# Designs tried in a protein design chat: VHH binders against Metal-independent phosphoserine phosphatase (IPSP). Part 14

Target 1, 238 residues: Metal-independent phosphoserine phosphatase (IPSP), of Arabidopsis thaliana (Mouse-ear cress) (f4ki56)
Amino acid sequence: MGHEWIDAEREFKWSEDVKVESEVTEIVLVRHGETTWNAAGRIQGQIESDLNEVGLKQAVAIAERLGKEERPVAVYSSDLKRAKDTALMIAKTCFCPEVIEVPDLKERHVGSLQGLYWKEGAEKEPEAYSAFFSSQNDLEIPGGGESFDQLADRSMDALEQIAKKHKGERVIVVTHGGVLRAIYLRITQASSAGKLLNASVNVVHLRDQKWIIDSWSDVSHLSSVGFLQRGFDGDAKP
Short names: E, the ipSAE of ESMFold2; O, the ipSAE of OpenDDE; V2, 0.75 times the mean of E and O plus 0.25 times the DockQ between their complexes.

## First folded at step 5 (VHH; framework vhh_lunsekimig_d3)

Design n2 (from m6 with S50R; at its last look DockQ between E and O 0.39; V2 from the best seeds 0.00; counts 0 for: pae E 3.8 > 2)
Fold by OpenDDE, look of step 5:
Structure n2 (fold): chain B 238 residues (1-238), chain A 126 residues (1-126)
Amino acid sequence: as target 1 above (238 residues)
Amino acid sequence: EVQLVESGGGVVQPGGSLRLSCAASGFTFSDYALYWYRQAAGIERELIARIYRGGSTNYVDSVKGRFTISRDNSENTMYLQMNSLRAEDTGLYYCAKESWRVYDSSGHTLEYFDYWGQGTLVTVSS
């Protein structure tokens, strides 16, 4: 009675999961962890500063949070080290093999204020200080700095490019306080974006060519790590 | 393949004007910011102007008010109008495309694209 070995090699052709192209593109915007300069109250702009111990812990906390959520298809970052380092931690935890560096996600160039302490900025560079806090959006900061409009334009361009590449997908973008503020204000047309703390998680959606803020300035993942209460507030004079 | 070809350079007297062109191919022109660089003899290459997708522009102080960067997306061409030229403006002028970099999870660069043209020479001399 010959046991007919039913060669059950039924090639389970896994039906190609018709990736139902979600009608919604999700971009998780992350501000980088705390830097030495953030802690010191020193104006960074586009100057390089490393994450401090708290910042590193914050980066880990962000990564852990995001690692428990839906897996992103890509991680983007500004080309500044503090953002890149944060992004790399996120990418590793989310099993993203790559981090894509986008120069237009860089922090606002703040001209002659770069390198100064906020406390001394008004005294040493009063014109630049005034320009930075000016309500005039097209005013460039002296010393080669950017206007708010310039910042907002490049930030939105970067965001839109990323969204175009990842229609209906979830992506992570690590950037800076100024960029996040600009994006928020452009999307909402509000008068203020509020405080943006280091390591904050912000979620925006693109649906039918319209941007929507889903969540903003979320730092719930930092309860065990701590954070500076002084967030990036481009609208308020220190 | 991304290609950038500069043209329009030449010899001009101080106070004169030139218009440089950068013809682009091999990528979606309208999707990228573009840049003008210049390099004088014995000096490092410097960024002098930038134009974003939406048309916003930036200039370094040394050229502000004299130079104008523009783009024609229909022709895949970027321009640099240079007025009131000075001797210090002498150099090789390059156009560049915005480049993204890709890193692995360890921070190693996987891919880097820096696209430059061959440059066009601008000489300002009496």
Scores: ipSAE 0.412, ipTM 0.711, lowest interface PAE 0.7, mean pLDDT 88
Fold by ESMFold2, look of step 5:
Structure n2 (fold): chain B 238 residues (1-238), chain A 126 residues (1-126)
Amino acid sequence: as target 1 above (238 residues)
Amino acid sequence: EVQLVESGGGVVQPGGSLRLSCAASGFTFSDYALYWYRQAAGIERELIARIYRGGSTNYVDSVKGRFTISRDNSENTMYLQMNSLRAEDTGLYYCAKESWRVYDSSGHTLEYFDYWGQGTLVTVSS
């Protein structure tokens, strides 16, 4: 009755796409293209907002870059439409006929902040705003929001399960700023992940059970399309 | 062979409690996030709770505050404590190791789930 759908994807893929260095797994993490709410400075969290005209062009630019690089064996995405739409463009261009939807890659639920403009968050929802920027990692954001630990646990679990299915292979994973920040902080144990730009490419490797950041927040493919300079900046904490 | 075996289902009145168990074998239990799903007759399975490797939990809004998921890695067992049960909680409850789906490059979805459990029935009625 249960079915191993990830194994079906692996059996579908051409075996000659396995990389020569089978002990290194490369995961190309992509933040989805710009949305209408990104451009407006409005907090999405898990609320849906469509890619805008710039975001669609960014998705094309990412797909063209990745189509010229080492071919990925699979494309993964969060279940939010903005990530799925970006992932579909990548999958089409890279000749990956199917995308694997991973719900645990969805953006952080940020509780009662969702739908507010960032500039009004502290005034309208001071408790939720304080919780979002708190250094207390197990503090849930009021209004059904997730703590940092909840976000980071599900993000790393998803990343590790993907890596386990693709030892020695290259895959693309389309996700969100909060998820990328959580992954970075868990891998590096740093205090900051910096800005996470729409349509950025962020490369991690798993080698000998150790995660390594190969490159982070790369937007070199966006020179003609452009991108919001603000990015996701969850490191505004004191 | 991976096995997940649910138990603890039964008939309970509204407002009552039940504790479900999911006994696991055939894999390194502590390496995986685990899930509870439920399915009412004639509709699709719904993810209701998840417990991560790091110990954090996540719940769908309809059960948050009433249900508690937990795990005991030394016993290879996951639990679901269900309190304040309601008629709409009636259904077949499954434990699972993964909850991913596939869609094609044109956006058409094909749904697959990786289940190892057979389910345990919970009935909430007067």
Scores: ipSAE 0.190, ipTM 0.575, lowest interface PAE 3.8, mean pLDDT 84
ESMFold2 (binder alone), look of step 5: mean pLDDT 77; pTM 0.743

Design n3 (from m1 with S50R; at its last look DockQ between E and O 0.17; V2 from the best seeds 0.00; counts 0 for: pae O 4.1 > 2, placed apart)
Fold by OpenDDE, look of step 5:
Structure n3 (fold): chain B 238 residues (1-238), chain A 126 residues (1-126)
Amino acid sequence: as target 1 above (238 residues)
Amino acid sequence: EVQLVESGGGVVQPGGSLRLSCAASGFTFSDYALYWYRQAAGIERELIARIYRGGSTNYVDSVKGRFTISRDNSENTMYLQMNSLRAEDTGLYYCAKESYRVYDSSGHTLEYFDYWGQGTLVTVSS
């Protein structure tokens, strides 16, 4: 794979038509399609896992939905494959020539829980399991995991940077359940974000430096594809 | 807040060696590729070395075989070992952080950065 180096002061410019800026920045947040691990109930964190057949179909469904909506000016994705693969499908359908990978959009590192099944996590890694579900937002998960605050900080930072770059525009961001949860809770200050299913579409707006949830946990596009009933909630023990 | 702080610059004779450091904070260090740039007087800033998250490295031809970029993720620090220094290596050296990477349909990648340090001065003079 060829890499191109850029000038130190060079900024990325989209080769798009001049658009009139609106007062509202729209970010469509998408959770990646179902993976083999999601289906198995295996904790992924930042471990790579491929989209399964259902996930691929979900990605197509998302792309088809978004392709019928206003064209985004950009598609962003976490650096994890399951998100990138979902994003590439969306980008293709939305006629975005590129997917922009953002490391800060990757899933929460969940320490020693990574690779375990949820049903065995409490037994095999009780401290990590407890930390993950802890109400202490500054508690890091043993085994090199992130605290909720760390996740939320980097997630919001990434979101804000994207919004700043695309003021008054519409962009797609493909990410993960933990990130979406963190963003929701930071924006709303709610006690729970509810379930976030794979391939869910979530829309947030930025207006006058204020974030607003426009729509959340929308899976209406999956009616013909199917989805796991168990979503990522992170607020309650499985 | 993302911070990059370069150090290790100084005056050295031709043929000498220096080791630059870039101390990073405010982000997950291991998640990003890092870069060394330099800027000589009256010349545009140039990229000279890159190190990926996984440790893979790239160099421009002018520094290949002489410079070595490395990183210590446990210390959130990137290094540039500079050997066999030449007069033309004189300049202000900057470290930079990757911001995002663009993928196109052909698999081509373009990397961008958003943060850089204040720089550290390297002077190679007899």
Scores: ipSAE 0.031, ipTM 0.399, lowest interface PAE 4.1, mean pLDDT 87
Fold by ESMFold2, look of step 5:
Structure n3 (fold): chain B 238 residues (1-238), chain A 126 residues (1-126)
Amino acid sequence: as target 1 above (238 residues)
Amino acid sequence: EVQLVESGGGVVQPGGSLRLSCAASGFTFSDYALYWYRQAAGIERELIARIYRGGSTNYVDSVKGRFTISRDNSENTMYLQMNSLRAEDTGLYYCAKESYRVYDSSGHTLEYFDYWGQGTLVTVSS
């Protein structure tokens, strides 16, 4: 019960060895459900294609998963119908009364490739095909298509503006494989984002002005419904 | 109140140049991407250039290499430098701030927010 023992107890008792987390914004990024063109292996880009029967079931599965989690304060979507329809299912199940459209979250414009089947792209549009798979990030795809940098700049800009409106909150954002790939590569500086599957759930956090990947390309909710194995893979080489 | 005011339009000869300005107010200018659109007579308004909040730019093919979009965040002003003008560039030029639409959970449109200037006329003719 000495003087030294009392000092040791006070120091141990009042140590601040754990830092309290600062304000964290959570954004749950969702790739839309499977479309008829996904199933056909046909390149959509900014061309509309409807969710097919599998895609609708995937949207239900996503919505049920997210409905079991903390309620989001908002649901955002690209302006393409396949993303909007997936977002509407989520909003209904999560009791979010509104879906907010964000045009800059639309899929990459892929120029002359749009409408082609992937298997015919190299033969029919070799220059556009090569540009899509190029490691040159400022190379625009022939036919009015976007470079990777253009896509990534608008994708990150949209993500940051959403996060700014929702400091410390949780929101859902429904978008596309190209957009998700661009976000991942900009946050991580990795060489590959992996394969992005239809109806995948991808979670990012913003804390202290720093983006952090919490989880990526999660399809665990799709065990009953299934998904296309080929997914989105913009990293593949022709 | 969001306000966008275009200026700098006029009549020029083919091959000439013009510099358009878009003065903005009513929002935090540096937080948003901005756009230039043009509308020829009888034609739907088309996007021709965009500039992101970080300064990166994108152009449609018809103006690439001839037009340059830029922004000055300290003056809340966006610009379009138009060089090597052609007759087909004639039209009304609009600046725009990003817009959005809100749906209810049944897919009905609740709100549509659209922010445009009133336009500045560019005429390319001899």
Scores: ipSAE 0.344, ipTM 0.666, lowest interface PAE 3.1, mean pLDDT 85
ESMFold2 (binder alone), look of step 5: mean pLDDT 77; pTM 0.743

Design n4 (from m4 with S50R S99R; at its last look DockQ between E and O 0.56; V2 from the best seeds 0.00; counts 0 for: pae E 9.5 > 2, unsure alone 61.3 < 65)
Fold by ESMFold2, look of step 5:
Parts: C-alpha cells; sequence; structure tokens
Structure n4 (fold): chain B 238 residues (1-238), chain A 126 residues (1-126)
C-alpha cells in the first residue's frame, strides 16, 4: 500500500489463526455460435461476421443449458460481434443484466489469411498459411498477424484478471477458437487442444493459483439444434 | 485513485528518437496489461502498442519496427522508445491501463472503465 500519511486505527493481525482460502473460481468458456463465414469456410480472425441462423439457435441452446446450471455472477465477452451476440443471449437467459466486453479476448489476428477460404490459404498465402500452422511460437503471421505467444499471453492475462475479480465465483466468458486453444495449451502444456466447436462449453477452475481443466469441448447441449460443423482444428483443412 | 502520468515528449527532427515514460500509481502495476495510444489533431485516439503481463507486445503496422514498448515493474513505469520518428508521429501520447466496457443485456452501454494520463506532446518537425 502507498498511503503513508494517514491516521490509522490500531488493527492487529493475529498469527495464531492462519486462514487459508480454499475456494474455487469457475470460468465457463464458450466459443461463439456459428457465423456465416464459419459456414462458408472463410477465415475470420478479427474480421466481423454475423451469427447465421444455426449460430443463433446454438446461442439459444447454450443459454438454455447455462440457465439450468448455477447462476453466474457475470458474463464476459470478446468485443467481436459474434461473441457479443452469443454472450447477450446467455446474459438474458441467466438474468445477468450486463455483459462486460474484454477486447483482449478477441480472436487471433491471422494476418493476410483473413478473408480467405481455408481451402485456398496454402496456395494464395503460402507464407502466412505456413506461419499459422508453425510450431514456432514467436512467429508472427505475415500481414500484421499475431504469433501464438502474443495470442496466448493476452488470452491468459485476460483470463487471470477475470479470475482475480471473481474468487470463489462462477462466470461465463464468450470468446473464440484460437483464444480457447491458446488457453488450453498454456494450462496443460499439451501439443494439441483438439477440436473447438462453435458453441462448445469449456470449463476451467482456478484454485490456489493453479489452473485445472474441468471439462473441454462439451457440445452435449447441441443435440437438438442444427448439424455440427467443422471445429476450429477441423476448419484448418478441407 | 488510479494515476497515470506521461512524460518525455518534446520536439524532435525527423529521423530522431524519443523515450516516453508512463509513471503509474493507485493500482498493482504488475497485475495489468498496459497500452500506448496517440492522438493527432482532429483524429480519435489510436492504440499503437500494448504490453501484457506475460511480456509479449503488439504494435500497429505504422510503428512496428520503429517503436518499442517496455515495462519496469519495480519502478511502476512503462516506456515507449520511439525511433526513426516521422512527421505523422506528431501528436499527444497517452498511456492507459486495461479497461472493461459494460453494456446491458440489450446491448446498450451502461458504463465503461478507461484510465488515461493527461498525455505528453510529441512534435516531429524540422
Amino acid sequence: as target 1 above (238 residues)
Amino acid sequence: EVQLVESGGGVVQPGGSLRLSCAASGFTFSDYALYWYRQAAGIERELIARIYRGGSTNYVDSVKGRFTISRDNSENTMYLQMNSLRAEDTGLYYCAKERYRVYDSSGHTTESFDYWGQGTLVTVSS
């Protein structure tokens, strides 16, 4: 604390009764619903694309599922419209009056790949395509794109700041496939996060400064809505 | 009370260098991502660089390779090293702490949380 010129009441901390916090922060991470560009197989990155009819139904299905679970104290969202629209549906159904935008939860900027169809990426932008799939974590994608490290640092920073505000509480966070992949890989140090399907539910816990994956890539709420589309990793190849 | 104080601005010739500082108080500096913005006359503030807790950095294309953002958590200070300055770099430079924007479930903004310093003027002229 930097408040040195104050008149303080005598407050005594006691050494006999040391309390250790054991509460678990639960963060329910959601990938936004399907967009028109998801359905078309186009690479979005930070380019806006609207939820399509399937994506809206998926947002309803997520919201209905989460509305039956423990009520969250807050709903957070990327500032990209597809995530915000999904989050608004969830907030409405869960009786959360506000959605908090977090710009650092926006999708990875993927440089000159943005706007291309996945099938044409290798031919039209071979350097950017190779960089996107590279195992070199500090390699920026040509055309102003982010490296994996840049994405993962901002994703984990955002996640940790949210968790700090909600110790022992449950919150919903709506974000993107790249962000979810980065979070998973940083928490687990695995080589792959698997498929990150649109409207999937992914649950992480923070206890005693340790992140634990509780469940990942859960789409059980989508059995009655539309057809499942290719996931994030599935969208990487035709 | 969150305080951000920019300094180090001044007049410099094209091709010259300046080092801006952002002294912070009223919050735990090491817990937050930090940002530099600039504002040319008659234009909205533009994000130009950011640095995260993890140490990675991002820059807009117009400054990439010329500007370097850094932080010293022991001094509660963020820096912007500006090299190869150009006339279009002229403007007020602001540091900022991470922000949240809040809107209701109908999408209307109810509040926002942005923290800015007063800015430091950089003028690039012959």
Scores: ipSAE 0.006, ipTM 0.481, lowest interface PAE 9.5, mean pLDDT 82
Fold by OpenDDE, look of step 5:
Structure n4 (fold): chain B 238 residues (1-238), chain A 126 residues (1-126)
Amino acid sequence: as target 1 above (238 residues)
Amino acid sequence: EVQLVESGGGVVQPGGSLRLSCAASGFTFSDYALYWYRQAAGIERELIARIYRGGSTNYVDSVKGRFTISRDNSENTMYLQMNSLRAEDTGLYYCAKERYRVYDSSGHTTESFDYWGQGTLVTVSS
């Protein structure tokens, strides 16, 4: 009576690779509302300027839009007033108790161009003007300004740090045109970021350590408020 | 726990040089920008140099051309090479990690989040 050793085929249940559904981090990047200087065509850089009436309305419009969307877990902002004021409006509407200021989200320091009008910049500060529009990314703007690389480095660093803190979460970040441009170009490696309008909403995702642009330069929420046609266009000479 | 430990301070003559070090621990060193601050007697602490993750640097005008900030990610150490030292460079020098400020919904500052070392004293005197 031959004992048939039933070779119990140990069904190696391949542990279903729990596809750790790569938690998508969503960062909503917002350019601050219109300032008096934006309206005047004056170069702000890191100089403080206040939101004008239109900018305030834009901030409200952004807040209303975002308030209807998924609640963010946090609101970040540059330390410049125009961004902070925009962020505070958003935070209030989205029931975020705090705005976290991040200095590295500050607008590009543009050296001796700061305070000048775009129309006069080429004449009064030709070297700085040339540096600002230069394709040389490591060229610093005269007068203590930042190079594009410096701007891009700090902007991306800030973005990555925020994303790291909020893996799989939705976060709002209020910043500036130059920063947004830098982020876009670093993520996409495109030659141009296009026009970045005040109060634009931009959405980026981080998945598996890769940044993806979900939407860019959305101003659909401004239909009732209006916006300057002159967006921040760092790629074109004014 | 985030720790920043400054070293290398001392007494030097005008025109002399010093190299400060900041040993960092408790965080992924390569993931953060770092800063040097200094505080002279009776004066508020001021930012003097910054180095980003990628190695880009910024300086305040008063130290530009004289001071060089650098980092060694393999050693978790940041440096400040100080040349052509002046009397006005005297002060306590601090290493700092990237800072955050928290505001309430009314725009008031509620918290400041900065990591600082204990500082190292630099004295420039004839």
Scores: ipSAE 0.024, ipTM 0.323, lowest interface PAE 5.4, mean pLDDT 87
ESMFold2 (binder alone), look of step 5: mean pLDDT 75; pTM 0.733

Design n5 (from m6 with S50R S99K; at its last look DockQ between E and O 0.21; V2 from the best seeds 0.00; counts 0 for: pae E 5.7 > 2, unsure alone 63.7 < 65, placed apart)
Fold by OpenDDE, look of step 5:
Structure n5 (fold): chain B 238 residues (1-238), chain A 126 residues (1-126)
Amino acid sequence: as target 1 above (238 residues)
Amino acid sequence: EVQLVESGGGVVQPGGSLRLSCAASGFTFSDYALYWYRQAAGIERELIARIYRGGSTNYVDSVKGRFTISRDNSENTMYLQMNSLRAEDTGLYYCAKEKWRVYDSSGHTLEYFDYWGQGTLVTVSS
């Protein structure tokens, strides 16, 4: 009596790959409003400088714009005052209960260039000036400054950490020109990020572990307030 | 639960070397920047070194050229190689995870986020 081994073809019903609709994380990156030093053409780096009257108006304009858009679940900011003040305005208008300070969103430390005017930087601190505009990404700026790689690493780290915390959500991040430049270049692998104006709004998306630039250097909300045409351009000598 | 455990401290002569370790658990190690702090007697805790996810490092001037921060993501361990030790390097050394501060809409601090180990004592004495 031959035991017919009924080969139970276990139909491995491949569970339909629930196409987890790739939850898009949206991060709105904002450069802080104009400062007195921005207006003067003075190199700030990580030195504190307050928003000027124009900067305050710009912050309001940003807040009003964002307040009309989808409500963010959180607002993040650099620990520098000019970013924080901008972020607080945004948070208030968007009814966010808190602003989260992230030190790694701080502007690039630019060493001995900090406090100088761009016009005098090449003369007074030629080595630091050269380092700042160098194509060598691992070159630190003399006087305790950061290399581009250091800036980019910490900026991307912060961005990724924020994104991980807010998967599929919308968040606002207020930061600085150098950080935005670094993020743009890391995401796009482009040779230039273009001009980054104060109070610019930039939107990036994270989908399936890939960063995408949705919009960049948008200043349409500043039509009534005005802006300095001197944007942060780390790729070109002033 | 995030845990950071420092080890490797001890007594050394000036000019000597020590290697500190920080064993991490309770979080994805490779996803975070890590820091070394130290606290000398009667002095506030100070940041001395930082290492990012990508391996970039920063040092305060007082330890630059003498100390090296590194990480092994496979072992969830961060290190601090300390060479040319000086008396002023004496203190309790702490491993820390990234620090964030939370403010209300009025700019008042609500919360401070950091994770610290218990520290390891480094004594540099003749």
Scores: ipSAE 0.062, ipTM 0.468, lowest interface PAE 1.4, mean pLDDT 87
Fold by ESMFold2, look of step 5:
Structure n5 (fold): chain B 238 residues (1-238), chain A 126 residues (1-126)
Amino acid sequence: as target 1 above (238 residues)
Amino acid sequence: EVQLVESGGGVVQPGGSLRLSCAASGFTFSDYALYWYRQAAGIERELIARIYRGGSTNYVDSVKGRFTISRDNSENTMYLQMNSLRAEDTGLYYCAKEKWRVYDSSGHTLEYFDYWGQGTLVTVSS
């Protein structure tokens, strides 16, 4: 669970010297473990696909790594099962008894591309394929898909709300490649976020109202289990 | 904007009573189950009472028979009547509504949260 500051200005009668917690909020962002559709090179977006055997082992590996680090005060997850299942493993190992589901952390809706194999996208859905790779950030993907700006706005709003609840604390957030890409690009204004690998650890800090990338795309905990070298989730080109 | 504002806290002697209020705005109040939580300084919040949309209630054993949760949908307000207060009831009291889902480590739904108020302090001193 999260903690809130005690407001000393209100009807709080007991007068104590207070200790101010550090103003650095640490959010550990995790991409869910590998799914059957990841392994097949198939576009998920908001379509459900289960963690495969490798993905389950990846969830264990990242949970064990994070369980050796400073204990988080909360674990957050998107509402998609692949992220929630990864988060539940982490919560168990980190002795966080609960996972908080945040719908705005779900993967980008990629419209008519959802369900296609990446290799057939340009042929079968050329307009949606072109929109997905477009430099036009307000272009919605045909078939009910989200523009980059729509994705990034909801992703950053969710991140800001989580950070607001956890000033000076450490939390874990399990989400998706497209969401991670959007967060990175909004924070850094860079031209690329690189590959957003399954079960990667991506650490951001909020300090003095500024977001700072502490580390990004770390898969060092996966040396024995392995991981796909390609990023097939919604916003990433294979 | 969604708001939940707790009030009615204060200092009281053991055995005394307080009535807490939770004023809600920015959402359709009658559509949600509502909760009271409490938190002693430096420890985790604990659920103490829940009231469903239809007015039925649930309490943890430590407050059952002493605390009464109620709601007035026409005034968008939830209440917690606290009687027979004890020193261990000291803490910051929060109201909440459903929106975020909470699951245990086995994937079973525990509770939903939509928003937390800032809390109102209750001090029971001898």
Scores: ipSAE 0.064, ipTM 0.500, lowest interface PAE 5.7, mean pLDDT 82
ESMFold2 (binder alone), look of step 5: mean pLDDT 76; pTM 0.736

Design n6 (from m1 with E98R; at its last look DockQ between E and O 0.02; V2 from the best seeds 0.00; counts 0 for: pae E 4.1 > 2, placed apart)
Fold by OpenDDE, look of step 5:
Structure n6 (fold): chain B 238 residues (1-238), chain A 126 residues (1-126)
Amino acid sequence: as target 1 above (238 residues)
Amino acid sequence: EVQLVESGGGVVQPGGSLRLSCAASGFTFSDYALYWYRQAAGIERELIASIYRGGSTNYVDSVKGRFTISRDNSENTMYLQMNSLRAEDTGLYYCAKRSYRVYDSSGHTLEYFDYWGQGTLVTVSS
């Protein structure tokens, strides 16, 4: 009665499910600090303006926050001074050797509205004002301004290029309210991006070719510095 | 008080040219966009040209390439150079300053009213 030892060497091929840990790219999007024009309610667009005292303090606060987090491999910025100055503070604190300027991260060109106060925009440049708040995304703002689609296209292109270059890495991008709004709306397909305050920190992830908003409009680092409650809100009356 | 006074209208043959002027007073001229309208007989008044503070311009398709809007801020005067005039260009021409009110009921709805002059008559006839 031969006990056939069924050598059930079931080779449990532990299929090492190499969980290809889908490399997550993290992009920290930062709105620049408060400018003199922001404080005054003056429409900047692509016009240069300097950070005011509050803005400088905000930049420091952002830098301190980010300096305590994972070190970024790079810092990108629009080529506008208010963004660059904010980015330089961040780069210094995060030990990044340089700030990489990206023109496509510039604020929306808002045509003939540039230089006006929001309070007077509707009166002095009503067509441009109307265009700016229009639901028509392909409508260009009179005076050489950009449509929302133009803004969104270049913003997303810049974001995608940065992400492509830094797959699985963390990077900082300093930009503007309009750009952030455009990015948010393109990613989420929501009707509104909410208020985007100066010095806000926003985090997006790219995983498997999909963008995800991780956190948005975070200003917790400004508790000691203060901030204008008037944020960039393209969906609300200024 | 906002005042706009149009001049330069007249009778011209098809293919001819005419230059309209608008003298403005009662507001800071350089701070505002300005507009030319026209009204043909039996037709509603239509916007035909816009000039903004920075000098950029916009035209309706029917006048593009033929009409040129310009402004002289030092003289508080806006102009409309009209070339290659056609019979369909006949009408009263008005310069305008627009005033807007913004209502927040369902977003950014802009209501506006225009300041107008008395108009100047342009007649294109053979």
Scores: ipSAE 0.029, ipTM 0.501, lowest interface PAE 3.3, mean pLDDT 88
Fold by ESMFold2, look of step 5:
Structure n6 (fold): chain B 238 residues (1-238), chain A 126 residues (1-126)
Amino acid sequence: as target 1 above (238 residues)
Amino acid sequence: EVQLVESGGGVVQPGGSLRLSCAASGFTFSDYALYWYRQAAGIERELIASIYRGGSTNYVDSVKGRFTISRDNSENTMYLQMNSLRAEDTGLYYCAKRSYRVYDSSGHTLEYFDYWGQGTLVTVSS
């Protein structure tokens, strides 16, 4: 037997199942590709540093991975160039017509640490260095830096606004290690977010007003390109 | 319709104080971070203060320690307490719900998403 009729499938779908599935918002959070200052172990904060050759290849690898997945409806980015350049590569490859720049997704201002090498921080700016690693969440970093609470509040506000606009949809958000750490800690109430690697993919879901971490710090797309093992780790001293 | 209405501006001596208000309607006020901007004559509009849903605040350095942003979600109103006013604080003050920029995938600007009130004038003069 090989008639078309006997190979056909007939089924009815329950409307409840379809409705429930359409109410899951998926946000793919991406840490920008490697920069020159990442490779040098130099603290960027809100200071600009360009993607290096590895970082550009990482952006291609992220874009290729996401291009094989469900197409996002939008790509969001911090206003810092390293994040925007990564986001533009993703948007182009995923055939997404918009990249939305969101200033509240910019990296933590880390005060007088910005521009220093991590190895210099404790010696040159001991109070700012101590404040960066402090468990006091409302302590601002000397030199105009942000407290953890300031960073986390703006990061979560940005995330919530994006989710509100995209109920039941999939979007990409390109941001920074500090922002990712803050989001993770606010969602999970954990004491550590682990290392946040350049070009990592971090997936969160919003369902029934609850945030769920689907996957975190995934670099499986970087096997041929490579990545820095140091990562961002605000939970431990370098 | 989203509406943001600023009030409380006026003429004040250097070192004086003013309290600006931003009355909001047409959206769920408590769901949004809120912002104050100012614009001096011939200068681009500048973000000066932010207040987030979690309650933390942020300020540009030129107003830090002198200005205090706050919100009352039950009154649908945001405030800016302005102390120790200086001549350079003169300008139009705007409240905003959101401001960002949109590009196509090649990086060319497509549109801006801004929500502003009419502004309230603050003049600091001797």
Scores: ipSAE 0.337, ipTM 0.728, lowest interface PAE 4.1, mean pLDDT 84
ESMFold2 (binder alone), look of step 5: mean pLDDT 78; pTM 0.751

